# Ledger of designs, part 223: VH-VL binders against q96il0

Target 1, 167 residues: q96il0
Amino acid sequence: APERGAERRDTAPSGVSRFCPPRKSCHDWIGPPDKYSNLRPVHFYIPENESPLEQKLRKLRQETQEWNQQFWANQNLTFSKEKEEFIHSRLKTKGLGLRTESGQKATLNAEEMADFYKEFLSKNFQKHMYYNRDWYKRNFAITFFMGKVALERIWNKLKQKQKKRSN

## First folded at step 7 (VH-VL)

Design T6a (framework fv_ebronucimab)
Fold by ESMFold2-Fast, scan of step 7:
Structure T6a (fold): chain C 167 residues (1-167), chain A 120 residues (1-120), chain B 111 residues (1-111)
Amino acid sequence: as target 1 above (167 residues)
Amino acid sequence: EVQLVESGGGLVQPGRSLRLSCAASGFTFSHYAMNWVRQAPGKGLEWVSYISAYGSSTSYADSVQGRFTISRDNGKNSLYLQMNSLRAEDTALYFCAKGTEFSRYGFDYWGQGTMVTVSS
Amino acid sequence: QSELTQPRSVSGSPGQSVTISCTGTSSDIGGYKYVSWYQQHPGKAPKLLISDVTDRPSGVPDRFSGSKSGNTASLTISGLQAEDEADYYCASYTYRSTHVVFGTGTDVTVL
């Protein structure tokens, strides 16, 4: 079936393309939480006379959002997959079915799940440390470019002030 | 059916430029990161360049940084690689490769490649 | 950027199992669950066999399995068949969130 004929409204994996900000908005937009990452995407407004420096800042912020969305989508999917595998493995070891009599998924108690959580956190400790370092690096870069854009805007305002004085 | 078709390869002299293209079909091109990967004759795979889904982020292998530029046109389902200041060491088969989902970490579909030969 | 280390070649007979190792550092294989494996027949484009250490895409036989321990990822081919004779490459995400590093490649020969 063509995409326009689909019953479902959720067909875009990127998040940003799934919502449309008002046409007359001059501000950044925040959309609904992404299905996989559970993070809200931001749709960035592009001014008509965006400078090359402003464009670099916006692209850096967009890339950071894409990186962040991808990281948490993968993390959440990995968690869900490994949790389900752990539960199925434990139930199989006990000779229990994967479903209850009502057809619901069988679950483990908190004591049994504690082993999974400990293992998951341990296995992902280094991954989260690198995520935090990369997040810091990205925020530093964004702050640096925000400073450059601010200085450019101050310089432009001073130049405009001088021209108005000379007239 | 997902297809990636590279074009633009050929014989070029050292120091000159060449532009590669990749035509994508069978998937929503604008939703996926794209990559260029090369393979010199008889050698292994080498990742060359990355571009995010919206084109907001690009990156390059150190061997091509400052010489190559990756770009995309989501309206035309096309990926490009502008190669400047070509060297003999750039001689390779150049593959267009699609990222998995939002991921840049795996390449689920590859084109057949376009051969670039840099020789006098 | 350094390549991931793979054995140059591995050989086996039909029906046997072979394992290919892929060794990196804590900044790639050891730090992430983003290891992928590719099969390349002579004159052909690479084909994705495994993504995210263990995941097989549709169309890849259960004979191919992936695992990871510390800084080493492994691809195991069970029930080896003549058509499995090819070059195999691992790849990993690195601490640089847009950079991918490939392994040195392993030639699998079916004797």
Scores: ipSAE 0.006, ipTM 0.488, lowest interface PAE 11.8, mean pLDDT 79

Design T6b (framework fv_ebronucimab)
Fold by ESMFold2-Fast, scan of step 7:
Structure T6b (fold): chain C 167 residues (1-167), chain A 120 residues (1-120), chain B 111 residues (1-111)
Amino acid sequence: as target 1 above (167 residues)
Amino acid sequence: EVQLVESGGGLVQPGRSLRLSCAASGFTFSHYAMNWVRQAPGKGLEWVSYISAYGSSTSYADSVQGRFTISRDNGKNSLYLQMNSLRAEDTALYFCAKGTEYGRYGFDYWGQGTMVTVSS
Amino acid sequence: QSELTQPRSVSGSPGQSVTISCTGTSSDIGGYKYVSWYQQHPGKAPKLLISDVTDRPSGVPDRFSGSKSGNTASLTISGLQAEDEADYYCASYTYRSTHVVFGTGTDVTVL
């Protein structure tokens, strides 16, 4: 079944949904978004008779996922830290503290924040271009090995048919 | 087994340059941010430089900004620190330090360090 | 130079609890949850003891605990043992992206 990849969805007493990873599954499982990267991790199913080529593909996909998770976790952290840094610096320039008289976190107006977003995007343009390049390279490699695995499976089926005919 | 091995330290005169290397093994080097941290003889730890997992972002302590350059070669599992215009104050044991798994912030593995002595 | 303030030394007896403070500003400890602690024995590289204020890496005993209140982070060592005699350093990320500041270091002596 299509939902076989997820063992269980459960709701905690606080109303928060919980998802359990597959304990024994014949399909890959997609988890909830990671706290830091905001990307959904995939838990890969390992067949009992996994071929060396299938293992290579799975490890490549796992490695690519970990690389992707790390990139976005770092990017989100950098964004958060630089945003706070920018706000802190601008509030200091205005002679204002980090908190208002009511104890609320001090903020900048939309026009001031637009300057930060423009600078952040400009500063990170090259980083995003390198990310896209590497993402394409990794996707190409994955697609290539997926093709090889598909051909291996076709070959194995063909060999099984020949064996059955000769028996 | 995660290992970080620094090399390239030595005695160097003020104003000269030195390049440090760090050879990484036992983990997927390209997935982790790397740092250089130094410790002057008998003193505490001082963060020197940061490089992101794939090298697109770097940062430096104010004391070394403009003089030091951090770089990495993910194909060789190697981290570098190019140190120019060295000063007596740069004398320290230089550690290569690995960033933790994503979602955790700190340095989970360190090399043994390589000693840099800047003296006339 | 290190920028976070730690006591120079702390001492205790075996089985006692000791606490090491690490004081910064709103631009580092007070502003973020990225405080880590390191243990360094003489002649050895530092070892990660605590990350993200409270998280223990695999292999670190649960008698080591971390906390943070305002601009001060604390490392507590309960059930003090002879092998805990070492230098301890705190570290924090700052409002300047990816910049890290270390504490002045604390020498823990087991009497």
Scores: ipSAE 0.000, ipTM 0.468, lowest interface PAE 14.4, mean pLDDT 79

Design T6c (framework fv_ebronucimab)
Fold by ESMFold2-Fast, scan of step 7:
Structure T6c (fold): chain C 167 residues (1-167), chain A 120 residues (1-120), chain B 111 residues (1-111)
Amino acid sequence: as target 1 above (167 residues)
Amino acid sequence: EVQLVESGGGLVQPGRSLRLSCAASGFTFSHYAMNWVRQAPGKGLEWVSYISAYGSSTSYADSVQGRFTISRDNGKNSLYLQMNSLRAEDTALYFCAKGFEYSRYGFDYWGQGTMVTVSS
Amino acid sequence: QSELTQPRSVSGSPGQSVTISCTGTSSDIGGYKYVSWYQQHPGKAPKLLISDVTDRPSGVPDRFSGSKSGNTASLTISGLQAEDEADYYCASYTYRSTHVVFGTGTDVTVL
C-alpha cells in the first residue's frame, strides 16, 4: 500500500521532484492532527483520468473539509481564550497570583472548571446545533455524489465488458 | 520552483476601485490557501485577506472588511483582490503570499509585490 | 488585535549572537504554536525563516533558531554575518481562525 506518512516532497539531484505527494503515493493522504482543529487533514489525490463527476465529488469533499477545519479551529481557539479568561478571573477573585511558586501557570481544580465547561457548552448550544445540521447536509451531498460516481464506474465496467465480448 | 507575480497596482484617487492579480506557478495552486499582505512605505507588514484552497472560505482584516473582496480562479492559477472605496491609508506595496498545505499558518512563498498609491 | 511587540532595532558584530523578542498575548503567541519569522532585505519581498516556532525550511542556515516561552517568541541569530542585516518580522495566528497578526518589526544592524 502507498505510504501516507511521508513528511515532505523531495527534489531529485537532477532537478526533478517526486510525482505523487508525499512518498510517490497515488492515493489520498491523511496527515497528523491540525494544531488548532485537532482534525486530521486529508490531501486528496488527483488521478490523471479523473472524470468531471469524480472531480466534482473531490472538490465537494475538499470544501467540506475546509469548512469543518475552520469551524473546529475557531471553536477550539475560542474555548482556549475563554478558558484562560475564566481561570484568570477566578484566581483574581480568590486573591491568588497567576503563577505558581515554581513559575508555572496557576490552574483551577476539576470542580471549579466544571462550571466553565457547563457555561461554555450552554453558550455554544445553538452554534453546535447549526454545525450538526450543516455537517449532515454536507455528508448527505457527499453520499449522493459518491453514489453517482459508483454508478458511473459500474456502467463503464459494463461497457468495457460488452466491448471486449464483441471483439 | 514556486513563483508568485502580482500586477494591477497603480495610482488611484480616494473613493475609487482597483483590482490586483497574482499569477501562480510551480505548485498545485488549487491545493493551497492564499493571502494578501501589504506594507505601507517605510512601515511594517499587515495581513489583509485570506482565501481557502477552493475558495469556500474567506476572511479580511478589520480595516478592509466590507471594502475588499478576495477571489481566485484555480483553472487559471490566479488570485485576485478587488479593492473598493480606497482610502489614503490603503497606500502600500501589496504582496501575494502562499499558505502551507493544510496548516494554513504562515507564508512559505511571497511575490515581489505591486504598488498601490491612493492619493488626491 | 494589536501588533506583536518587537524591539525597534538590535545590533551586533560579525560572529556574535543577537536575539529578537516578539511579545503578544494568550490570544496569539501564548495560546498557540503557530509563530513564524520573516527576513526582509531592503527593496525585496519577505522570506520565510522559521515556521511553527522552531521549524527551519530548507535553505535557511542552522544559525537561525526560534523558541517560545509564554507570550513571548524569540528569534536568535548566532554567528552574525553581514548578509543578516535586514528587517525581521514575527507573525502569529490569533484566536480568530485564519487571521494573522505581524510584529512591529526589528532592524538588525551588523556593525
Scores: ipSAE 0.005, ipTM 0.531, lowest interface PAE 11.8, mean pLDDT 81

Design T6d (framework fv_ebronucimab)
Fold by ESMFold2-Fast, scan of step 7:
Structure T6d (fold): chain C 167 residues (1-167), chain A 120 residues (1-120), chain B 111 residues (1-111)
Amino acid sequence: as target 1 above (167 residues)
Amino acid sequence: EVQLVESGGGLVQPGRSLRLSCAASGFTFSHYAMNWVRQAPGKGLEWVSYISAYGSSTSYADSVQGRFTISRDNGKNSLYLQMNSLRAEDTALYFCAKGTEYSRWGFDYWGQGTMVTVSS
Amino acid sequence: QSELTQPRSVSGSPGQSVTISCTGTSSDIGGYKYVSWYQQHPGKAPKLLISDVTDRPSGVPDRFSGSKSGNTASLTISGLQAEDEADYYCASYTYRSTHVVFGTGTDVTVL
């Protein structure tokens, strides 16, 4: 079977890894980078006494994380696919084979790859603009609910201090 | 332990509708993407549909696009597949399958399946 | 329908090693490191054997191993046992980000 050359290997995950938070964790866990999006997922701890506001905030953060990971997974796949297609097209235009005599994938120089990056960014400009818009909207919503939760937590701490002193 | 239990399968005539359900237990249902995978009698596995953890994204195999709708109720730990305009080629055992760590393509747990027979 | 090509059947004797190939294109197996393998006994649900090309879930014996070269992924079963007689399916992530393609399936027979 033909070997896949390592010279075009992007940032590789270290070994084979599974995201698994420790049992009975009392806080959120940050996992290894997702293989698709290259973003680190957060596995949210769900408190036994989670308020409706805390639940709404957590679900909003989880939904935003999923949206964000899906966007970058799709973007990275599209980039990789189109990069490969660009390289193959350019090699064909030059009358070159897809692999070198050593069996490695044939590559283009930095000048030719700059053309691909410029073209890719240009045609994805609107997509990234919409992503940034939605990202800001989501973060404004998260910040708003974080403020509400913070106020609730302050109130609960005050209430618990008074109760502790009474006991 | 993780358990997935499908229900709602049965014998239906072409052009009719069925709704499948999958009851999940033993894990935090709302944290994981869910999938439907089918297997026609004596045939191989075919991926049918995907839904993200919080339902913000869905996708479908080309063979069922426009006819099937995947949905979930995280408050009830339940996954659904609404199947409309059923065809003879939809005859299959339908599996509920759990995605791994927000992954949609790896299936670490499967239900026993529910049989859908489209009668003609 | 499944699009990845597997041999229809492979056979071996107890204690022998067998290898199942799974061949796709640069848009699935060749382009991504997201290949999984499933074991299905007659009348039973599939069971995950390998995820992400080589990752073996807890509870799966180490005699099951996965690898990938070019557009072909392979599942190797060493120390073949009678209980390994089953259907085996590969699956791969595709260029369509949420779509999964399964292999044609391979019947493993222990003689």
Scores: ipSAE 0.006, ipTM 0.501, lowest interface PAE 11.2, mean pLDDT 80

Design T6e (framework fv_ebronucimab)
Fold by ESMFold2-Fast, scan of step 7:
Structure T6e (fold): chain C 167 residues (1-167), chain A 120 residues (1-120), chain B 111 residues (1-111)
Amino acid sequence: as target 1 above (167 residues)
Amino acid sequence: EVQLVESGGGLVQPGRSLRLSCAASGFTFSHYAMNWVRQAPGKGLEWVSYISAYGSSTSYADSVQGRFTISRDNGKNSLYLQMNSLRAEDTALYFCAKDTEYSRYAFDIWGQGTMVTVSS
Amino acid sequence: QSELTQPRSVSGSPGQSVTISCTGTSSDIGGYKYVSWYQQHPGKAPKLLISDVTKRPSGVPDRFSGSKSGNTASLTISGLQAEDEADYYCASYTYRSTHVVFGTGTDVTVL
């Protein structure tokens, strides 16, 4: 199986042009998966008449995306490093080389890799636990502000109806 | 304030035991692997032991394997090194060291060390 | 025991550059991207200067740079200053699980 690390040697420039929407959009746009985090970034549309409450919601969503992307980029890098170390140490213990006779990377069977996955999950248990707690807190906050924005929009519609009935 | 503080060092006779402690503060201790590194007087650094964040994996330098035991208490933000069957060659300043955020192979936070002297 | 080979001492004048080599094998420096460098002033704890061969942590000046070619890693100190007078250690991940090996150490003297 191909390693993402081998094809990630050269980081493509993260310029504005790479993640620009195909054309002008009045909606949020979803980009390709990030090389390191493997998450799809969301490019947020900013309305001309954005309220302070809508701005607060958008900034919270942007901040949450940046936090999420940083976490998974770091996690994936750590996983790749530790996996390679584990494979190399086990192959050395067996007296085997790092490459097969065909020149491909030598690998361990699924049973041997189970030890690594158990250790990696245990090592990162607290990290994932705090990530999940923060993720739920952030999603709760986002949902709460989405509710506030919805109520603001209902209130504005009611004001518009009153104005139309008066006119 | 991010810091590691070692304690428990002292003068001890060959064949005896000592227990070293390392108190962590200012970071999420349970999130990171921890290490012990020692330095004999006038000599270089020597890696001694490793413990994973959850404590499920440990490893030791060949020179201390079977004599030293690393452990941690994440609820108390504390790391320990139980040193048995001490030898003159174990005389050193013992540092507690934290793995970096991105790698288990580099140490970004170090304590000031605690001195262990093994002498008759 | 430290196993990576460093020169015992290097010296330079203020404003010059000095380079410290760290030589291992294919089972450590040559095989992996996990080389770190540490600065230690007399009576003090080591301070991380470089991780992952080339990465500087926050607060380390740009004049410290790391590189690697084959089985040899190098630390270069440009614009040498009096406060750079210290012992420098390289360290590498090895083929053994979780084991780290340190270099023999280099004493940098500012003339």
Scores: ipSAE 0.000, ipTM 0.457, lowest interface PAE 17.9, mean pLDDT 79

Design T6f (framework fv_ebronucimab)
Fold by ESMFold2-Fast, scan of step 7:
Structure T6f (fold): chain C 167 residues (1-167), chain A 120 residues (1-120), chain B 111 residues (1-111)
Amino acid sequence: as target 1 above (167 residues)
Amino acid sequence: EVQLVESGGGLVQPGRSLRLSCAASGFTFSHYAMNWVRQAPGKGLEWVSYISAYGSSTSYADSVQGRFTISRDNGKNSLYLQMNSLRAEDTALYFCAKGSEWSRYDFDYWGQGTMVTVSS
Amino acid sequence: QSELTQPRSVSGSPGQSVTISCTGTSSDIGGYKYVSWYQQHPGKAPKLLISDVTKRPSGVPDRFSGSKSGNTASLTISGLQAEDEADYYCASYTYRSTHVVFGTGTDVTVL
């Protein structure tokens, strides 16, 4: 049977919910590669005392991941579809059937497939550039908010030390 | 135990709006894509709408694009379908369906459905 | 738009095998390895029988099997039983990766 979900894989076989004591860190979990995108998903840990700024960073990272996963899932499905159409079109042009005498799938040689790969890459050049632009923009935003969260944590630690010393 | 419970269906006049809800339990709701699928009386299944695990990506069947809005509240384990400008053709049993993964096409669990009847 | 094409009905006797075809185009079944099958008893919600062309979820008997060749996917029910009498739907991704298209549905009758 297929796995029932990434979260359930985090528990022991006998099943115990994850517990995160205040002093013990719980972290994001990285799953297996997604079948469609071929990228590993990250399941984000949500702290009990998550600040509004920490929540904003987490949501930005989640949104970026969904965007990235969907882009590559779409790209991979488009590649598979266009590859199959190219093969069928070339076989029809040659007057060949889709099956060999042995009943196996008829295929094109490496020279003919090179034409498809070259055209696919050229056709998707602009899409790739826009993807990279957006990827950089999203990562700059994430880095910026990571810096803000780090400063918030430093500030909070300083405040707590000051309060403790005044008591 | 995975459970999906739809609500909000009813009899409504053409041109009006209706909001469907789906309450999820028994799994980490925020980790899975969710869908709405409908079935007109005596007819087959028709996919209506998709929403990604964190809610940042949505898609719609052409028949409902611009009229329906899918949304989710992961803090409440709830899925919603806001239906505007309803037509007689929207009359159907509406199912809440869970994706098998974060971004997958197969629906491993379904609710019982909520009936929407659009009639004068 | 166009649904995947299934036969309207298929019938068999207890213990026999029946096969349901699901035919699409290169933009759905033929272009991808992502076909699922659903069983629906009257008045009930659909139940996932097969995912990714051949994979059975836990709880689905091994007498249900799936396959795909070109633009046609098939569901085979071996050792047909009375409780298999239901409507069966195939489903596939379309050229839009988040869009799903269902088959026209097949009524399986156990004689």
Scores: ipSAE 0.014, ipTM 0.629, lowest interface PAE 6.2, mean pLDDT 82

Design T6g (framework fv_ebronucimab)
Fold by ESMFold2-Fast, scan of step 7:
Structure T6g (fold): chain C 167 residues (1-167), chain A 120 residues (1-120), chain B 111 residues (1-111)
Amino acid sequence: as target 1 above (167 residues)
Amino acid sequence: EVQLVESGGGLVQPGRSLRLSCAASGFTFSHYAMNWVRQAPGKGLEWVSYISAYGSSTSYADSVQGRFTISRDNGKNSLYLQMNSLRAEDTALYFCAKDFDYGRYSFDYWGQGTMVTVSS
Amino acid sequence: QSELTQPRSVSGSPGQSVTISCTGTSSDIGGYKYVSWYQQHPGKAPKLLISDVTKRPSGVPDRFSGSKSGNTASLTISGLQAEDEADYYCASYTYRSTHVVFGTGTDVTVL
């Protein structure tokens, strides 16, 4: 059996695609951008000697990644849906069909689409502002726990050095 | 057909706990945020709690903060509300409600509700 | 607790138009374009009538229309019918990103 590739694309909750890192990965692995969120997922390596504090940090990072992936997957899907509805509405107003005479999907020019982008940004301004606030809060929490893990590792190394010196 | 079915309501004494469940069907449960909304007898609607699609983010009305815990099991298509330290003012019909969009600004589907009565 | 102010009751005759106001602050209705309206018949669950101030979901008659000006949102029911007799609630997104506030509710009576 050959070694399987890095990508096995599975559908996660909320329609977010999933992938698997290479076999026997001993480090965190960064994958290609997700189809729906357009964000690169991180698959975390779990060491055999993971401390409870290290586990809490890893779970917080995983949870934050899932939250972030869900937000952007839903946002991108909403954008695509509303864009299509806007185009159909404008074509109806003009008395035009949904397809061109050549059978291609009918679309609007950049000037016409400016109205949609303004409406979409206006509608979602508050949602994006609060996303940014929550994103910063989550990164602050991660940084705080990273600091705790770093201090734990320094403390353990100092204890090991003292013990080796005394014996 | 989208259905949300609440259960677990009943008569409970002040200071005790109760756990509500909501069984979802007819849509991809794991793709949507969920909410609990309550309505006291003869009163209006009050938003109680929110949980994101993956369960990584939750929030609560100030009136229940620290006492209620929202959770979900996407593998079982189920939403839960753990209610601790119940008070008479928690007496209400509790609705399970599905988010229309991530913005949490509208609820497109609601269950029939489960009645919680907090009384001695 | 409901925080948005609605009139307690509104009444009209069949074929008449009625309007329900929903008044908040700059931290909810005045600050955002995320107002929804719900219809509740006695003993039933609420039904979404309007989302995002003006949008009707599939199956809602075009007799129902929403608008917003400043800190006040309005639901107008044109061509009032007997089946429109129900309680109506507005709801708004707030400055706290996960929090939704409901209105005090309005009882619509069709005479």
Scores: ipSAE 0.000, ipTM 0.479, lowest interface PAE 14.6, mean pLDDT 80

Design T6h (framework fv_ebronucimab)
Fold by ESMFold2-Fast, scan of step 7:
Structure T6h (fold): chain C 167 residues (1-167), chain A 120 residues (1-120), chain B 111 residues (1-111)
Amino acid sequence: as target 1 above (167 residues)
Amino acid sequence: EVQLVESGGGLVQPGRSLRLSCAASGFTFSHYAMNWVRQAPGKGLEWVSYISAYGSSTSYADSVQGRFTISRDNGKNSLYLQMNSLRAEDTALYFCAKETEYHRFGMDVWGQGTMVTVSS
Amino acid sequence: QSELTQPRSVSGSPGQSVTISCTGTSSDIGGYKYVSWYQQHPGKAPKLLISDVTKRPSGVPDRFSGSKSGNTASLTISGLQAEDEADYYCASYTYRSTHVVFGTGTDVTVL
């Protein structure tokens, strides 16, 4: 997550797309970690003859990726903001300024920051539990559709073998 | 369509209670933090309260701390503001407002507001 | 807590540029990049114009632009139009957990 929090997204493109030639083995492309979520985006290869079921699976995976990136970018932003608030509060309590003589942000020692981390984790426990619940629901749905796609591909292969023999 | 609709406002006597509701539609309510913002007649905007997407974190303006309680029911796509020990100074149009996406600060969807008048 | 300071009113003619300032402290505007701007027409709900100091939502024209320097954020409306006549509010996070502070508001008049 960027130290500065809410940076202007338009100065750093959020994604890249690539296309494989129709002839050659093509597969999904994995990008660099997203600046805000710190998660690597997957750019899905779209087959020439994608079935409606394969399309549903791909869209579900894309939607889940977007949801996951949104959650972690939001969590990282909240962490950054609350960290700044904690530092400002403690510096005010000590009678210190918000910036050093060099113009940099003033910081706290490791022992004081440990208090913040403990509080942040305990405060966000419920939020993380809801994330885990939704993550499992989404993964169950993905697994279910992956199973359906696998069955579809098996039946198509069986049909091809039968057709080949009959001719 | 993305929409927020407030309800529950009205005329109430000082010291009494009132509960405001905000119904959300057209977006995934559980993914966004929500705010209550009020505006007294002829005055500017005043932030009242905040609730995180899953309700794990809340905060309140000093003027309402200890008297107001913000809550949400993600299963019903609804936001609430329980207002206790009402004062004449609480008289205002109350808006519910949805926060923008994850790395932006702003409130991108607002309701029309519900009027709360505290008078004897 | 304390409101961010905006001028009470700003006026301009169609086609001109006007700038609205929003002044806070190092514990709100100066400390964070979390400034948003809102437009409110009489009898209407506020509309988000700018998020995160400079970012325009889809549908907001380029003639609305935001900036920040030190403890002061600014909204500039270029190519001023009659429909820009409205109240404008800035908002910022504060150093306290999840607290938001709004500006005092500026009435923009198109003459």
Scores: ipSAE 0.000, ipTM 0.472, lowest interface PAE 16.6, mean pLDDT 79

